# Designs tried in a protein design chat: VHH binders against q9xw16. Part 220

Target 1, 132 residues: q9xw16
Amino acid sequence: MSGWNAYIDTMTAAAPSIKRCAIVGAADGSVWARTEADNVFKASEEELKTFVALFNDVTQVPAKGADIEGVHYVVPRTEESLIFGKKENTGFFAVKTKSAVLIAVYEGPNEVAAQVRKAVESMQTYLNNAGY
Key: E = the ipSAE of ESMFold2; O = the ipSAE of OpenDDE; V2 = 0.75 times the mean of E and O plus 0.25 times the DockQ between their complexes.

## First folded at step 19 (VHH)

Design wg20 (framework vhh_gocatamig_d2; at its last look DockQ between E and O 0.90; V2 from the best seeds 0.84)
Fold by OpenDDE, look of step 20:
Structure wg20 (fold): chain B 132 residues (1-132), chain A 119 residues (1-119)
Amino acid sequence: as target 1 above (132 residues)
Amino acid sequence: EVQLVESGGGLVQPGGSLTLSCAASGFTFDTYAMAWYRQAPGKKRELVAGVGSGDDTVYMDSVKGRFTISRDNAKNSVYLQMNSLRAEDTAVYYCAAPKEAEGYGFDYWGQGTLVTVSS
């Protein structure tokens, strides 16, 4: 979907520690936009279908973790529309909007995660207000 | 108030073993994943191992096959069994838990326990 790339750019600009990110359909994990070029978000649609389904019951996610791009993350905790995970010096934040899931994979020390969350949640708020 | 108290650190020779323990309190332990971090001198703190609220586990590559994270929900405790220790494993090891709200990872840390691997 054209136009969604701008939102990818907005998130990556807001949090330089984001290495890859994607906007996918909340219902089926279909990719609406993703980082490209040297930082291609590489999750398959099948994987994303599984991932977005985690939001159906986020309470179970900390017990099982989450997989993105073939990488397994431990999930410290979840919120109704928020899943985040950690793996070594990497992690991800995923937030759910009315119709989408925003996923940002980041790399760096723990301190960078706060900025990543803020960037993703800001976009979440924007998209929700826009009806998405 | 969240409290995380590590124990079990010490001096060991290369190839040795050590078990770290963490006693947690002040939050719903069995609903959260727990983790062990370490910080070596002059280096950034890094996630060594994580354990989900179930039996899910994550390890940094350099410790896979050597370290095992586990938890005992009945005791509100998390453990790190460290085998085949190497000099590069020398660090202060921290037990970590997520903040219940507004967190961005593992946000609570214990005081740490020093692990020194040296001949």
Scores: ipSAE 0.917, ipTM 0.958, lowest interface PAE 0.5, mean pLDDT 96
Fold by ESMFold2, look of step 20:
Structure wg20 (fold): chain B 132 residues (1-132), chain A 119 residues (1-119)
Amino acid sequence: as target 1 above (132 residues)
Amino acid sequence: EVQLVESGGGLVQPGGSLTLSCAASGFTFDTYAMAWYRQAPGKKRELVAGVGSGDDTVYMDSVKGRFTISRDNAKNSVYLQMNSLRAEDTAVYYCAAPKEAEGYGFDYWGQGTLVTVSS
């Protein structure tokens, strides 16, 4: 989706530590937009279907962690519409909107993680207010 | 008041083993993942291993197969078994926990325990 690609650009511009990101359907993990080219977001649709289903009960996620792009992350804690994970000096933030899940994968310490969280949560708010 | 108290550090020969312990208090231990980080002199702090609130684990690539993280929820404790130690493992090791309502990862830290791997 050409229009959805603008939202990818908005998030990556807001948080330059984001290395890859995607917007996927909350019901099935279908990809609406993703980073491409040298920064291809490389998750299969099967993996994304499993990932978005974690939002059906976020309280179980810290016990089992989460997988994105074949990488397993420990999930420190969750919120109703927020899952985030850590591995080495990388991590992800994922937020659920009415219709979608926004996923951002980043590198860096906790300071850049704050920037990433703010970028995805700002977009979450925008899309929810727009009915998505 | 969150408290994380590490112990078990010391001087060990290359190829040796140590077990680190972390006693946690002041928060709901069973609900959260826990982690061990380390910081070598002049280097950035790095995540060594994480353990989920259940059985899940994550390791940095260079320690995988040598280190084992575990937890004992009855004692509010986290452990790091370190085997086949190398000089590059020399660091202060920190136990870490997330904040309950805010934060961006593992945001609470202990005072650390020093591990020195030297001939």
Scores: ipSAE 0.722, ipTM 0.888, lowest interface PAE 1.1, mean pLDDT 91
ESMFold2, look of step 19: ipSAE 0.713; ipTM 0.884
ESMFold2 (binder alone), look of step 19: mean pLDDT 81; pTM 0.811
OpenDDE, look of step 19: ipSAE 0.911; ipTM 0.955
ESMFold2 (binder alone), look of step 20: mean pLDDT 81; pTM 0.808

Design wg21 (framework vhh_gocatamig_d2; at its last look DockQ between E and O 0.91; V2 from the best seeds 0.83)
Fold by ESMFold2, look of step 19:
Structure wg21 (fold): chain B 132 residues (1-132), chain A 119 residues (1-119)
Amino acid sequence: as target 1 above (132 residues)
Amino acid sequence: EVQLVESGGGLVQPGGSLTLSCAASGFTFDTYAMAWYRQAPGKKRELVAGVGSGDDTVYMDSVKGRFTISRDNAKNSVYLQMNSLRAEDTAVYYCAAPKGTEGYGFDYWGQGTLVTVSS
């Protein structure tokens, strides 16, 4: 069991367009918490290890894109602690904290994406302030 | 000021081909991904294809194998080669680029170029 499940619930409640969500370790992609049951976040541990390593040099990510749950996304641009991607009518936002990466996969247009980014970055700020 | 100017649209028969072009200015083109979106009458705008700052690409499923997105960083241009066109490809096609630190995806849009596929 993980004590991190409440943070998953907080993000999905704040942005209902989030379909799946996870908190993973920044060093190795280990899953600390994720959406379960009807909305299982299904990325493999190997995929998550590759994904979190993208934060080692975010400037390379727009050139190669990113994979989450076996889906390839184009990455429009990045910031030091932010990677986001688009595929058809879906997307993701991922942010890095001191020790974790928060990943949210959503469906919808840019207006929905703004809500998702706000939810994930608010949690990023909270966890950073808490030392994570 | 960011400007995206599409061209190359027109009337074409089913099975035909068109090349769309987008001239970009007012931002650092070579560090960002670029995209083509389309909007058919009565439908929502949808992402057709994206090209990374390198050679990475993504396509909507219905155009994969028929459309090819490409870019020329020396000319600040992005292209959409459209082959085997179908009636359902009829739409206004928009070139799109990300907004800076405030953006949420592909947030800058051109005026669009109309593609009509009809016999």
Scores: ipSAE 0.693, ipTM 0.876, lowest interface PAE 1.2, mean pLDDT 90
Fold by OpenDDE, look of step 19:
Structure wg21 (fold): chain B 132 residues (1-132), chain A 119 residues (1-119)
Amino acid sequence: as target 1 above (132 residues)
Amino acid sequence: EVQLVESGGGLVQPGGSLTLSCAASGFTFDTYAMAWYRQAPGKKRELVAGVGSGDDTVYMDSVKGRFTISRDNAKNSVYLQMNSLRAEDTAVYYCAAPKGTEGYGFDYWGQGTLVTVSS
């Protein structure tokens, strides 16, 4: 298990509603770590390449939504380093660090989203401080 | 102050149709996605449909093909056309908008409008 897998474990432990998550390269969407086994993060390389490119201009994302793992999400709003989406009782949070994008897909009522955001943003802060 | 005002709810028979409207104010409407939620008695509030700041749409699987969400940015309004209504569609329907930087989804809600589907 790589060191990046530990960060996956940290996020999933911090927010039990997270079903799948991944850490990918911000430049190309390459997968550095992801949930596996029963909760495999299944986004393709091409999809992730497209997804991380959304951070180049987040202002346009609410107009067209975002796709993760073949699922289309509506994106309420964005921030410079934050994209989040909703579909039914599911959603995702994606945050950008200096060199990575952290993606967490979650399931549950609306209230669980707050904990998911906190988990990924905490990791974002940690990785940024670590130079990643 | 953000304000969302729903209208159009009512009593309809199974197979009937309704159009819900939401008038939004207090924020830059055309830059955000909007959504409709519903909450049936004893159940959690659930996302029924979302529309991006453009024409992007997302639907709950159970309403696909029956419901259509749309928006009119000139009128700061979002709509939900509901066709082929079923008893299980009975709920209070809420118009929803994203909150500011502390938000994590659609966090602003209207007062809701009741939709009752019954024979």
Scores: ipSAE 0.911, ipTM 0.955, lowest interface PAE 0.5, mean pLDDT 95
ESMFold2 (binder alone), look of step 19: mean pLDDT 79; pTM 0.786

Design wg22 (framework vhh_gocatamig_d2; at its last look DockQ between E and O 0.79; V2 from the best seeds 0.79)
Fold by OpenDDE, look of step 19:
Parts: structure tokens; sequence; C-alpha cells
Structure wg22 (fold): chain B 132 residues (1-132), chain A 120 residues (1-120)
């Protein structure tokens, strides 16, 4: 799983509003890579296991929201491979690839969300094309 | 066409209460989470509260315990009960609904807003 850290760097570079992000296994929520140092992605294994399971039925997620790093987010709507949430001036985008879930937690006004979305979706496309 | 119409704003003294209402139309209301935003002078618009399609709710930390968001799907309406109002709560409050791609992914539909002024 070497090289996954580079993908973290790519996403964070593409969207400066991303505070923390992680690449986790879609099957079990195992962490493959995450932001570290001053911006450590802090979601627990149990939380991530629960989170990635949301993609099994995304239609139910808006009813109950989503938790990341102990923070609860309202989920406006979902798509087949996309879950996003909001709280205050923060939010997250989570996209599912063939074998992974990419999670980006961001901070800022609504306007920054587009750039964050683009960053994670771009990585999603790249990884899917790479077979991941 | 999506339409959101807020009401209930006004002038209130500190410690007072207001209930904001939002009437929504033009989309399948019960399939989306809804939210209230506010924008104070010189500040960015910020999410105050959100309510899922169920009973799930999210609040700004500064309004927890004071504000309550709720919805009535039969009336296509969202409400914000605001208690123990503070001067810092002064803002234009906006009802918000999600957009569909490619227009956006967040709460990007807004009403005209309703002004809440908390002042002695």
Amino acid sequence: as target 1 above (132 residues)
Amino acid sequence: EVQLVESGGGLVQPGGSLTLSCAASGFTFDTYAMAWYRQAPGKKRELVAGVGTGDDTVYMDSVKGRFTISRDNAKNSVYLQMNSLRAEDTAVYYCAAPTEPPEGYGFDYWGQGTLVTVSS
C-alpha cells in the first residue's frame, strides 16, 4: 500500500480547505493512508467500519446523518458512490472507489465545498481507472 | 422551480424567543435534509441547524440547547425554534435545501431570508 500517502498529499494540495483526509478500505474501513502531524485524521476503526458500511445503502444516510472523527454531520442527500455532510462551517465529502473510500473533511464557507468535491472526485476517477 | 419562503423574523430582546418557518415547494421535500443558515453583517453565511429526512439533527455549537430545528413533511415546512436569544444571534436567517448535480452538492437553494434582530 505504498504510495497511498501521495494520494493524500494530492488531494490536500488540490483543495487547501481540506483539513484532514483519509483513504480507507471500502470493505472494512481499514486505514490505508491519512493526514498526519498537525492534521491527524482521528476517526476510530469502529467508526470507519460503520462509515464505509453506509455505502451499502446510501438512501438511508440522509435519515440518520454520518459520523466522522466523533463529529455528527447532517447529510443533505446522497449518490451511489458519494456521501457528503455539513456541520457549521465544516463538512466532508466521501467517495467510494472499487476498493476504497476517500474521506475529506474541510472547513470554510459553502463556496469552498466545490473545490473539495472536485479534489476527491478527481482522485476517485484516478483510482478507479487504476483498478482500485 | 424550487421555492423557499421564510417567515417569523423580527425584533426581540435578549432572552426572548422566536420561531422561524420555511415553506418549501418545487421538489420532493421529504427526500432531502433541510437546514437553516444565517448571515450576520460582515460575516459569511453559516449553517445554524440541519434536519435529516428522519429525526436526525445537527446544530452549531453556539446554539445547542437553545435552538431546535424540526420539519413537517405534510406541510413541506421546516421550523427553527429559537430560545434564549442573544445579540450574537442577530442575522438574516435562510432556509436551505439541497441542490442536484451539476448545480451543487450542498444546501445551495436559499429563500429570501428573514431578519432576526436581538437587541435591548
Scores: ipSAE 0.900, ipTM 0.948, lowest interface PAE 0.5, mean pLDDT 95
Fold by ESMFold2, look of step 19:
Structure wg22 (fold): chain B 132 residues (1-132), chain A 120 residues (1-120)
Amino acid sequence: as target 1 above (132 residues)
Amino acid sequence: EVQLVESGGGLVQPGGSLTLSCAASGFTFDTYAMAWYRQAPGKKRELVAGVGTGDDTVYMDSVKGRFTISRDNAKNSVYLQMNSLRAEDTAVYYCAAPTEPPEGYGFDYWGQGTLVTVSS
């Protein structure tokens, strides 16, 4: 339905190991677009508000980890606009743009994680250049 | 150069306990989460437990309640206390760390591993 859904399609096509993803507002976690149907990104508004607030001080995130879709992940490290986490055979990458946070949840080994990171960072750059 | 040296593996009866240790060097240990992975013969390597820079932890579901990961930043060391061991826990256990920014995708550095065998 929205033009934002095309960006969801772009990320999932670039990294097929992405099982669920979303574009959410950086200030409040409001959902601009997400994967739907058989692979619905199911985080609540309350969870997303808490999640995007982690970007207010990324240096503290490895101490406490992160929750997405009710799953707790260990966060190995962060960068100014990047948080990523691991749990068993799954993980996530999240990047912040000027206005949004891009979240991708994937399954698989580090080889597919590289593809996921590249997909979200490419979109991060695109949206930042577009003013988002 | 990053070095991770595991020790403490051995042969243990079902229901027994072991403590694994990992001595780390060559990176900024205090700023990164650390993890233990394991690999059984013929199986893929899997994340067993992770410990954040504080007291945060994550465990694979099958070991939760039986295993405890911890760290000692003064000794640049990570530990895995394994209790109530089962035959399915038999594997080589690896200590793991992330790479320095801006590279990396998770826990990308690995030690040589230490063998844990759970058998009668």
Scores: ipSAE 0.685, ipTM 0.873, lowest interface PAE 1.2, mean pLDDT 90
ESMFold2 (binder alone), look of step 19: mean pLDDT 80; pTM 0.800

Design wg23 (framework vhh_gocatamig_d2; at its last look DockQ between E and O 0.93; V2 from the best seeds 0.85)
Fold by ESMFold2, look of step 19:
Parts: sequence; C-alpha cells; structure tokens
Structure wg23 (fold): chain B 132 residues (1-132), chain A 120 residues (1-120)
Amino acid sequence: as target 1 above (132 residues)
Amino acid sequence: EVQLVESGGGLVQPGGSLTLSCAASGFTFDTYAMAWYRQAPGKKRELVAGVGSGDDTVYMDSVKGRFTISRDNAKNSVYLQMNSLRAEDTAVYYCAAPKEPPEGYGFDVWGQGTLVTVSS
C-alpha cells in the first residue's frame, strides 16, 4: 500500500536508529507496509500472525518472549498496547492501534531506544485518531 | 523504590567458575523479565543474559553454553552461573530490571555492579 509507505518513512526519519519497520494488520499480521530495498523487513506471515496475537494478552509475553524476523527477544515488561524486546545490542518496539500493529526494529543502547518508542507511539496516536 | 544488589564477583583463573547473585526489591518481581549486563573498561554495556518472568532465556552468543541465568521468585533473586571463564569475560556485571510503567525503554534499572576479573 503506497499510502502506508509514507508512514514507514515518517517513523524511520523520526528515529534514525530504526533499521527496519512495518505496519501490519492487528487481526492477521498481514503486511500493509514495510521498509524495503536495502532494509527489507522480512518476518514471515506465520511469525507475524503469532506476533500480533501476543496483544490478545500482553501479560503473558514477558514469560515467553517474542520472535521477529527469526530473532528471539526477551520482553522485559509490557503495557496494554505496547510490547518491546531486547537481544544483545538490538531491540524492537511494537504498538497496537485500532486496526494495526506498528513494529520497529532498532540497533543501539537503551539511550537511543527512547527515540524509537516516541516515533512508534506518535504514529500510534495518529493512526488511532484517523480511525485505524 | 526499586533496588537491585549484586554480589559474588571476584578474581578467578581462566577456566574457573563463579556464581553471581542479585537480590531485588521494591517491585512485582514475578511479572518482569530480569537481565545481567556487563561492561568492560572502555566498552559499552552489553546484555549477557536475560530471563523471562517464566522460563524463557536469551544469551549473548559468546557466553552461550558457558553461562546459565536463573531466577528464584520465592527469594526475588536472579543468578548467573559462569563456567569456563575467559579473560574476555572480565567486566563489571550488573543486574537489571525494567522501569515500571509508563516509563522505560528496556532494562533501565541497575544495581551497583559486581566486578569479575579473570586472570592467572
């Protein structure tokens, strides 16, 4: 979806430490948009379906962690519409909107992770206000 | 007030073993993942191992098979069993927890650290 690709660009511009990101359907994990070209977001359909289902009960996620792009992350804690994970010097933030899940994978220490969280939560707010 | 207190560091020979302990208080320990980080002089802190609120674990590649993270929820404690120690494992080791909602971006609360020196 060409219109959704602009939102990918907005998030990556807001937080340069984002290496890959995607907007996927909250019900089924279908990809609405993702980073492409040199930075292809490459999670499988099965992985994304499993991933978005984590939002059905976020309280269970710290017990089992989460997988994105074949990488397993420990999830320190969650919030009702927010899951984030860590693996070595990388991590992810994922937020749920009414219809979508926004996923951003980044590299860098916790000090730069704040930019990533802000970028995805700003977009979460925007999409929720737009009815998505 | 969240508090994390590490212990068990010391001087050890290459090939030796050491157990680090972390006593945690001031939060609902059972619901959060916990982690050990380390920082060698002049280097960035790096995640050594994490343990989920259940039995999920992650390890950095260079320690996998040599280190084991565990937790004891009855004692609000996290442990790092370090075997087959090498010179590159020399670092200050930190126990880490997430900040409570709505703040935080990872493992953001740290103890004072415990020094592990591997040298013969």
Scores: ipSAE 0.723, ipTM 0.886, lowest interface PAE 1.0, mean pLDDT 91
Fold by OpenDDE, look of step 19:
Structure wg23 (fold): chain B 132 residues (1-132), chain A 120 residues (1-120)
Amino acid sequence: as target 1 above (132 residues)
Amino acid sequence: EVQLVESGGGLVQPGGSLTLSCAASGFTFDTYAMAWYRQAPGKKRELVAGVGSGDDTVYMDSVKGRFTISRDNAKNSVYLQMNSLRAEDTAVYYCAAPKEPPEGYGFDVWGQGTLVTVSS
């Protein structure tokens, strides 16, 4: 699925604060594309399976937080297709499309999060319109 | 309107302890995670500790083992117990909550802050 790498590049280009990024299957957490080289997205298959399942009931996520790449995040709140978390000066945004979950892990002061959210939601919209 | 009011700050010597309190109103408190931030002079505001709606906790590495965040949903309050305080803990501490959907990207609402000064 080399074509999905282009979407990774698009998101990381749109938000420089994104350190790692992945596109995974919404049903099973299988990795379709991810950042590579010095910024390899390292979440395990089992972890991603658990993570994407959070979207089955997002209302419970703020109570338990979320784990990505072995890191635990507090989740301020959720939306039907949006989960975001914070830890120190890092965080993540995860958005669900028809068939995928887009995950972006970022680092920086609070203000950089806005750009990260915009990047992943833009991709979410694009993929949804494309039928994914 | 969401309102967060911090209290408990003050001057303490190194090694001392303080307990910060935050009273929250204007939103469904028990459905959201809460957090404490701090901002030292010349530095960016940073997340010190977060507590989920179900007592899940996250801490800044530098405060692990020293700080404890907790909440009391019956009182719509969040607390930060700070032990073994260090000079580098000196900052204005802010209680933080998320904005209601669809806005926000983290803990986007905070109170007026309470000053914690750790000095000999």
Scores: ipSAE 0.917, ipTM 0.958, lowest interface PAE 0.5, mean pLDDT 96
ESMFold2 (binder alone), look of step 19: mean pLDDT 78; pTM 0.784

Design wg24 (framework vhh_gocatamig_d2; at its last look DockQ between E and O 0.92; V2 from the best seeds 0.86)
Fold by OpenDDE, look of step 20:
Structure wg24 (fold): chain B 132 residues (1-132), chain A 120 residues (1-120)
Amino acid sequence: as target 1 above (132 residues)
Amino acid sequence: EVQLVESGGGLVQPGGSLTLSCAASGFTFDTYAMAWYRQAPGKKRELVAGVGSGGDTVYMDSVKGRFTISRDNAKNSVYLQMNSLRAEDTAVYYCAAPKEPPEGYGFDYWGQGTLVTVSS
């Protein structure tokens, strides 16, 4: 948990529009690290288990959307290791590494999403190279 | 080439109703979620409603219960039924679709927009 918190800090620093984020196990949705204090990532273990399972077949996700922290997002489209969603002026990006799922929930105008995607994908690349 | 063509905008009185339509082409429509955005004068563009390829819906809070987004995959069309319209609903409304992989970070393609004016 301690080491993974640094990665949370890295992502949030790279994209200030990220309000909450988490690193969870890709297999079971177990929380490895998450934003806390004023920006607590509040997804339950049950919800995260369901969420990470979406990566088993990302092609179906646009059809039904995705839920994070009790909030339902419309999912425009997906990629093999990428799920993103939108709701009002909020959204999320979730990327899958070898063993983890990185989730970032952001708030702001549409253009901020580009920076969020870059932040999580950068971390994705880093973790993949590190074997995670 | 992706094309999104909105129609149905116009002038309505407060409390009135209006239905917007969007004809989409140039991509696999039934595999993507679609959305309606709006931009009021002096304000940023905002997501009004989204509809997944399977019909799940998302709305901004201010339009819940008043607006309904729907789609017809056979017609490659998306609709926005707007009821109980308010002055603050005045905006240019845009149909939106995502870019195909690997690009995009949301709904990235936009139509030309259709103006909805709610005024007494």
Scores: ipSAE 0.925, ipTM 0.964, lowest interface PAE 0.4, mean pLDDT 96
Fold by ESMFold2, look of step 20:
Structure wg24 (fold): chain B 132 residues (1-132), chain A 120 residues (1-120)
Amino acid sequence: as target 1 above (132 residues)
Amino acid sequence: EVQLVESGGGLVQPGGSLTLSCAASGFTFDTYAMAWYRQAPGKKRELVAGVGSGGDTVYMDSVKGRFTISRDNAKNSVYLQMNSLRAEDTAVYYCAAPKEPPEGYGFDYWGQGTLVTVSS
């Protein structure tokens, strides 16, 4: 949807190191919007269903890691509504809102990761304030 | 205060093996993933391997099959078994941990490092 696509554009503009991102339903991982064209976010529906379920108990995630787009990431730690992972020179940040999970996959060092985290958490705050 | 103390580095010939150890203190070790990074002269630090709090592992592609990361939660220790070492593996190796919430972006604490030199 074009309305949800605007939020994808906002996050990628705020942190250009985001290579792919998506907004998915918190209950079932259904894709509400994602990066398309040259940078398609290509996680399967089965993978996304499994991924959003991690937010049911974030304390278990550092033990198991997480999979996005067929890539397995180590998860250093979590917070109640935040999961992030690392693999070599890439990583992800995922945050849960009232109704959705925002996922951003990036490449780069810690300076880049800080920008990505800020971008997804700003959108998390905005969507929560809007009732989503 | 968080402390990470690496040991086990040294000089080794190509094809040789080394085991690195990291003793961790000052945080809740059992709940966090841990990692090994390395930094070669003139290069940026890179993530070599990570181990989840329950033993889950991730490796950079160039070391996969040669290096094994492990942890002992009873000893608050992390290990890196390095086999089939190559000249390209020469670097200072750092044990790494995440910062406590709400700060951090990955593995944000590093130890002093231990030097591994692979040379004939």
Scores: ipSAE 0.751, ipTM 0.899, lowest interface PAE 1.0, mean pLDDT 91
ESMFold2, look of step 19: ipSAE 0.713; ipTM 0.887
ESMFold2 (binder alone), look of step 19: mean pLDDT 80; pTM 0.801
OpenDDE, look of step 19: ipSAE 0.923; ipTM 0.962
ESMFold2 (binder alone), look of step 20: mean pLDDT 80; pTM 0.794

Design wg25 (framework vhh_gocatamig_d2; at its last read DockQ between E and O 0.96; V2 from the best seeds 0.88)
Fold by ESMFold2, fold request of step 21:
Structure wg25 (fold): chain B 132 residues (1-132), chain A 120 residues (1-120)
Amino acid sequence: as target 1 above (132 residues)
Amino acid sequence: EVQLVESGGGLVQPGGSLTLSCAASGFTFDTYAMAWYRQAPGKKRELVAGVGTAGDTVYMDSVKGRFTISRDNAKNSVYLQMNSLRAEDTAVYYCAAPKEPPEGYGFDYWGQGTLVTVSS
């Protein structure tokens, strides 16, 4: 998925605190693109399948938390197409488009988290408008 | 108006125990996860523990096994039981909640804090 790798680069450039990110299929969690090389996004197939299914009922997620790359996060709250979580000095933002889920894992305080959320939601809007 | 009121801080010897409480008001408490943060002088604020709406928990690694976060939805309250306290646990402890949609990025409201000092 040649074009999908460029979207990974766009998000990581927009929010440098992103350590790893991925674009995965909303139906099955299959990886369409991800950070590679020194910062490989390393969530398992089964973990991603479970993760994307959380979007089937986001209201249940603050009760259960979420797992990404073997790390369990507390989920403060959700929105219809947005799940985010916190663990110590790390966190994630995940947004759902028509066809995909965008996941960004970051380190840093709340001040940098705003930048991460903006980066993934901007890409969510772009992909939705493009039909994805 | 959102309010988070912490209590229970104090001076404790190393190895001792302390229970922190947080009374929350002004928002729909049972729909949000809650957290405790702490900040030592000259240090960044750090997430100590979080508790989901039905009791799911997350802890920072250095406190796991020593601290227990819990909540009582009937009382709109969050607790932090701190056991086996160490000098390194000295900090102001803050109860924290997320902002209501669509704002916020994590746990974005903090109370005034309660001071815990671990010293002999």
Scores: ipSAE 0.795, ipTM 0.914, lowest interface PAE 0.8, mean pLDDT 92
Fold by OpenDDE, fold request of step 24:
Structure wg25 (fold): chain B 132 residues (1-132), chain A 120 residues (1-120)
Amino acid sequence: as target 1 above (132 residues)
Amino acid sequence: EVQLVESGGGLVQPGGSLTLSCAASGFTFDTYAMAWYRQAPGKKRELVAGVGTAGDTVYMDSVKGRFTISRDNAKNSVYLQMNSLRAEDTAVYYCAAPKEPPEGYGFDYWGQGTLVTVSS
């Protein structure tokens, strides 16, 4: 396991509703770490490249939505380093650090989303402070 | 203050149609995606449909092809056209909007809801 896998474990432990999670390069969407085994994060490289590019102009994302793992999500709103989406009882949170994008896909009622956001933002803060 | 006011609910027969409307106020409507949720008795509230600021749409699988979400930014309104209604569509339907930054986890504001009953 790479050092980045530990961060995946940290996020998934912090929010049990997270089904899949990935840490990817902010510049190119390259996968640094992801959930595997029974919950493999399955976004393609091309998709991730497109996804991370959304952070170049987050203001347009609510207009277009976002795709992750072949699933299209409506994006209620965005922040400079935050994109989140919803579909049925699923959703995702994506946060951008200095060099990475953290993506967490979750499933459950709306209430679980709070914990997911907190988990990814906590990791965001940690990584930013660490220079990543 | 954010206000979401639903209307259009009622009793319909299976196979019937109904159009729900939501009037939104208290926030910059055209800046946010909007959504319709529903909650059936004994069930959790679920996202039925979402519409982005430019018309991008997302639906739950069970309503695809039957329901259409749309918005009119000039009227600060969002609509849900429901066709081919089924008994399982019976629920209170809620208009939903996100909270403004930095708060919120998705669609966080809800209207009072409008009851849709599909029954023969």
Scores: ipSAE 0.928, ipTM 0.965, lowest interface PAE 0.4, mean pLDDT 96
ESMFold2, look of step 19: ipSAE 0.745; ipTM 0.898
ESMFold2 (binder alone), look of step 19: mean pLDDT 81; pTM 0.803
OpenDDE, look of step 19: ipSAE 0.924; ipTM 0.962
ESMFold2, look of step 20: ipSAE 0.751; ipTM 0.900
ESMFold2 (binder alone), look of step 20: mean pLDDT 80; pTM 0.801
OpenDDE, look of step 20: ipSAE 0.924; ipTM 0.963
ESMFold2, fold request of step 21: ipSAE 0.787, 0.789; ipTM 0.913, 0.912
ESMFold2 (binder alone), fold request of step 21: mean pLDDT 81, 81, 81; pTM 0.812, 0.812, 0.807
OpenDDE, fold request of step 21: ipSAE 0.924, 0.924, 0.927; ipTM 0.963, 0.963, 0.964
ESMFold2, fold request of step 24: ipSAE 0.788, 0.786, 0.786; ipTM 0.912, 0.912, 0.911
ESMFold2 (binder alone), fold request of step 24: mean pLDDT 80, 81, 81; pTM 0.801, 0.811, 0.811
OpenDDE, fold request of step 24: ipSAE 0.925, 0.924; ipTM 0.963, 0.963
ESMFold2, last read: ipSAE 0.769, 0.788, 0.791; ipTM 0.904, 0.911, 0.913
ESMFold2 (binder alone), last read: mean pLDDT 81, 82, 81; pTM 0.813, 0.814, 0.810
OpenDDE, last read: ipSAE 0.926, 0.926, 0.926; ipTM 0.964, 0.964, 0.964

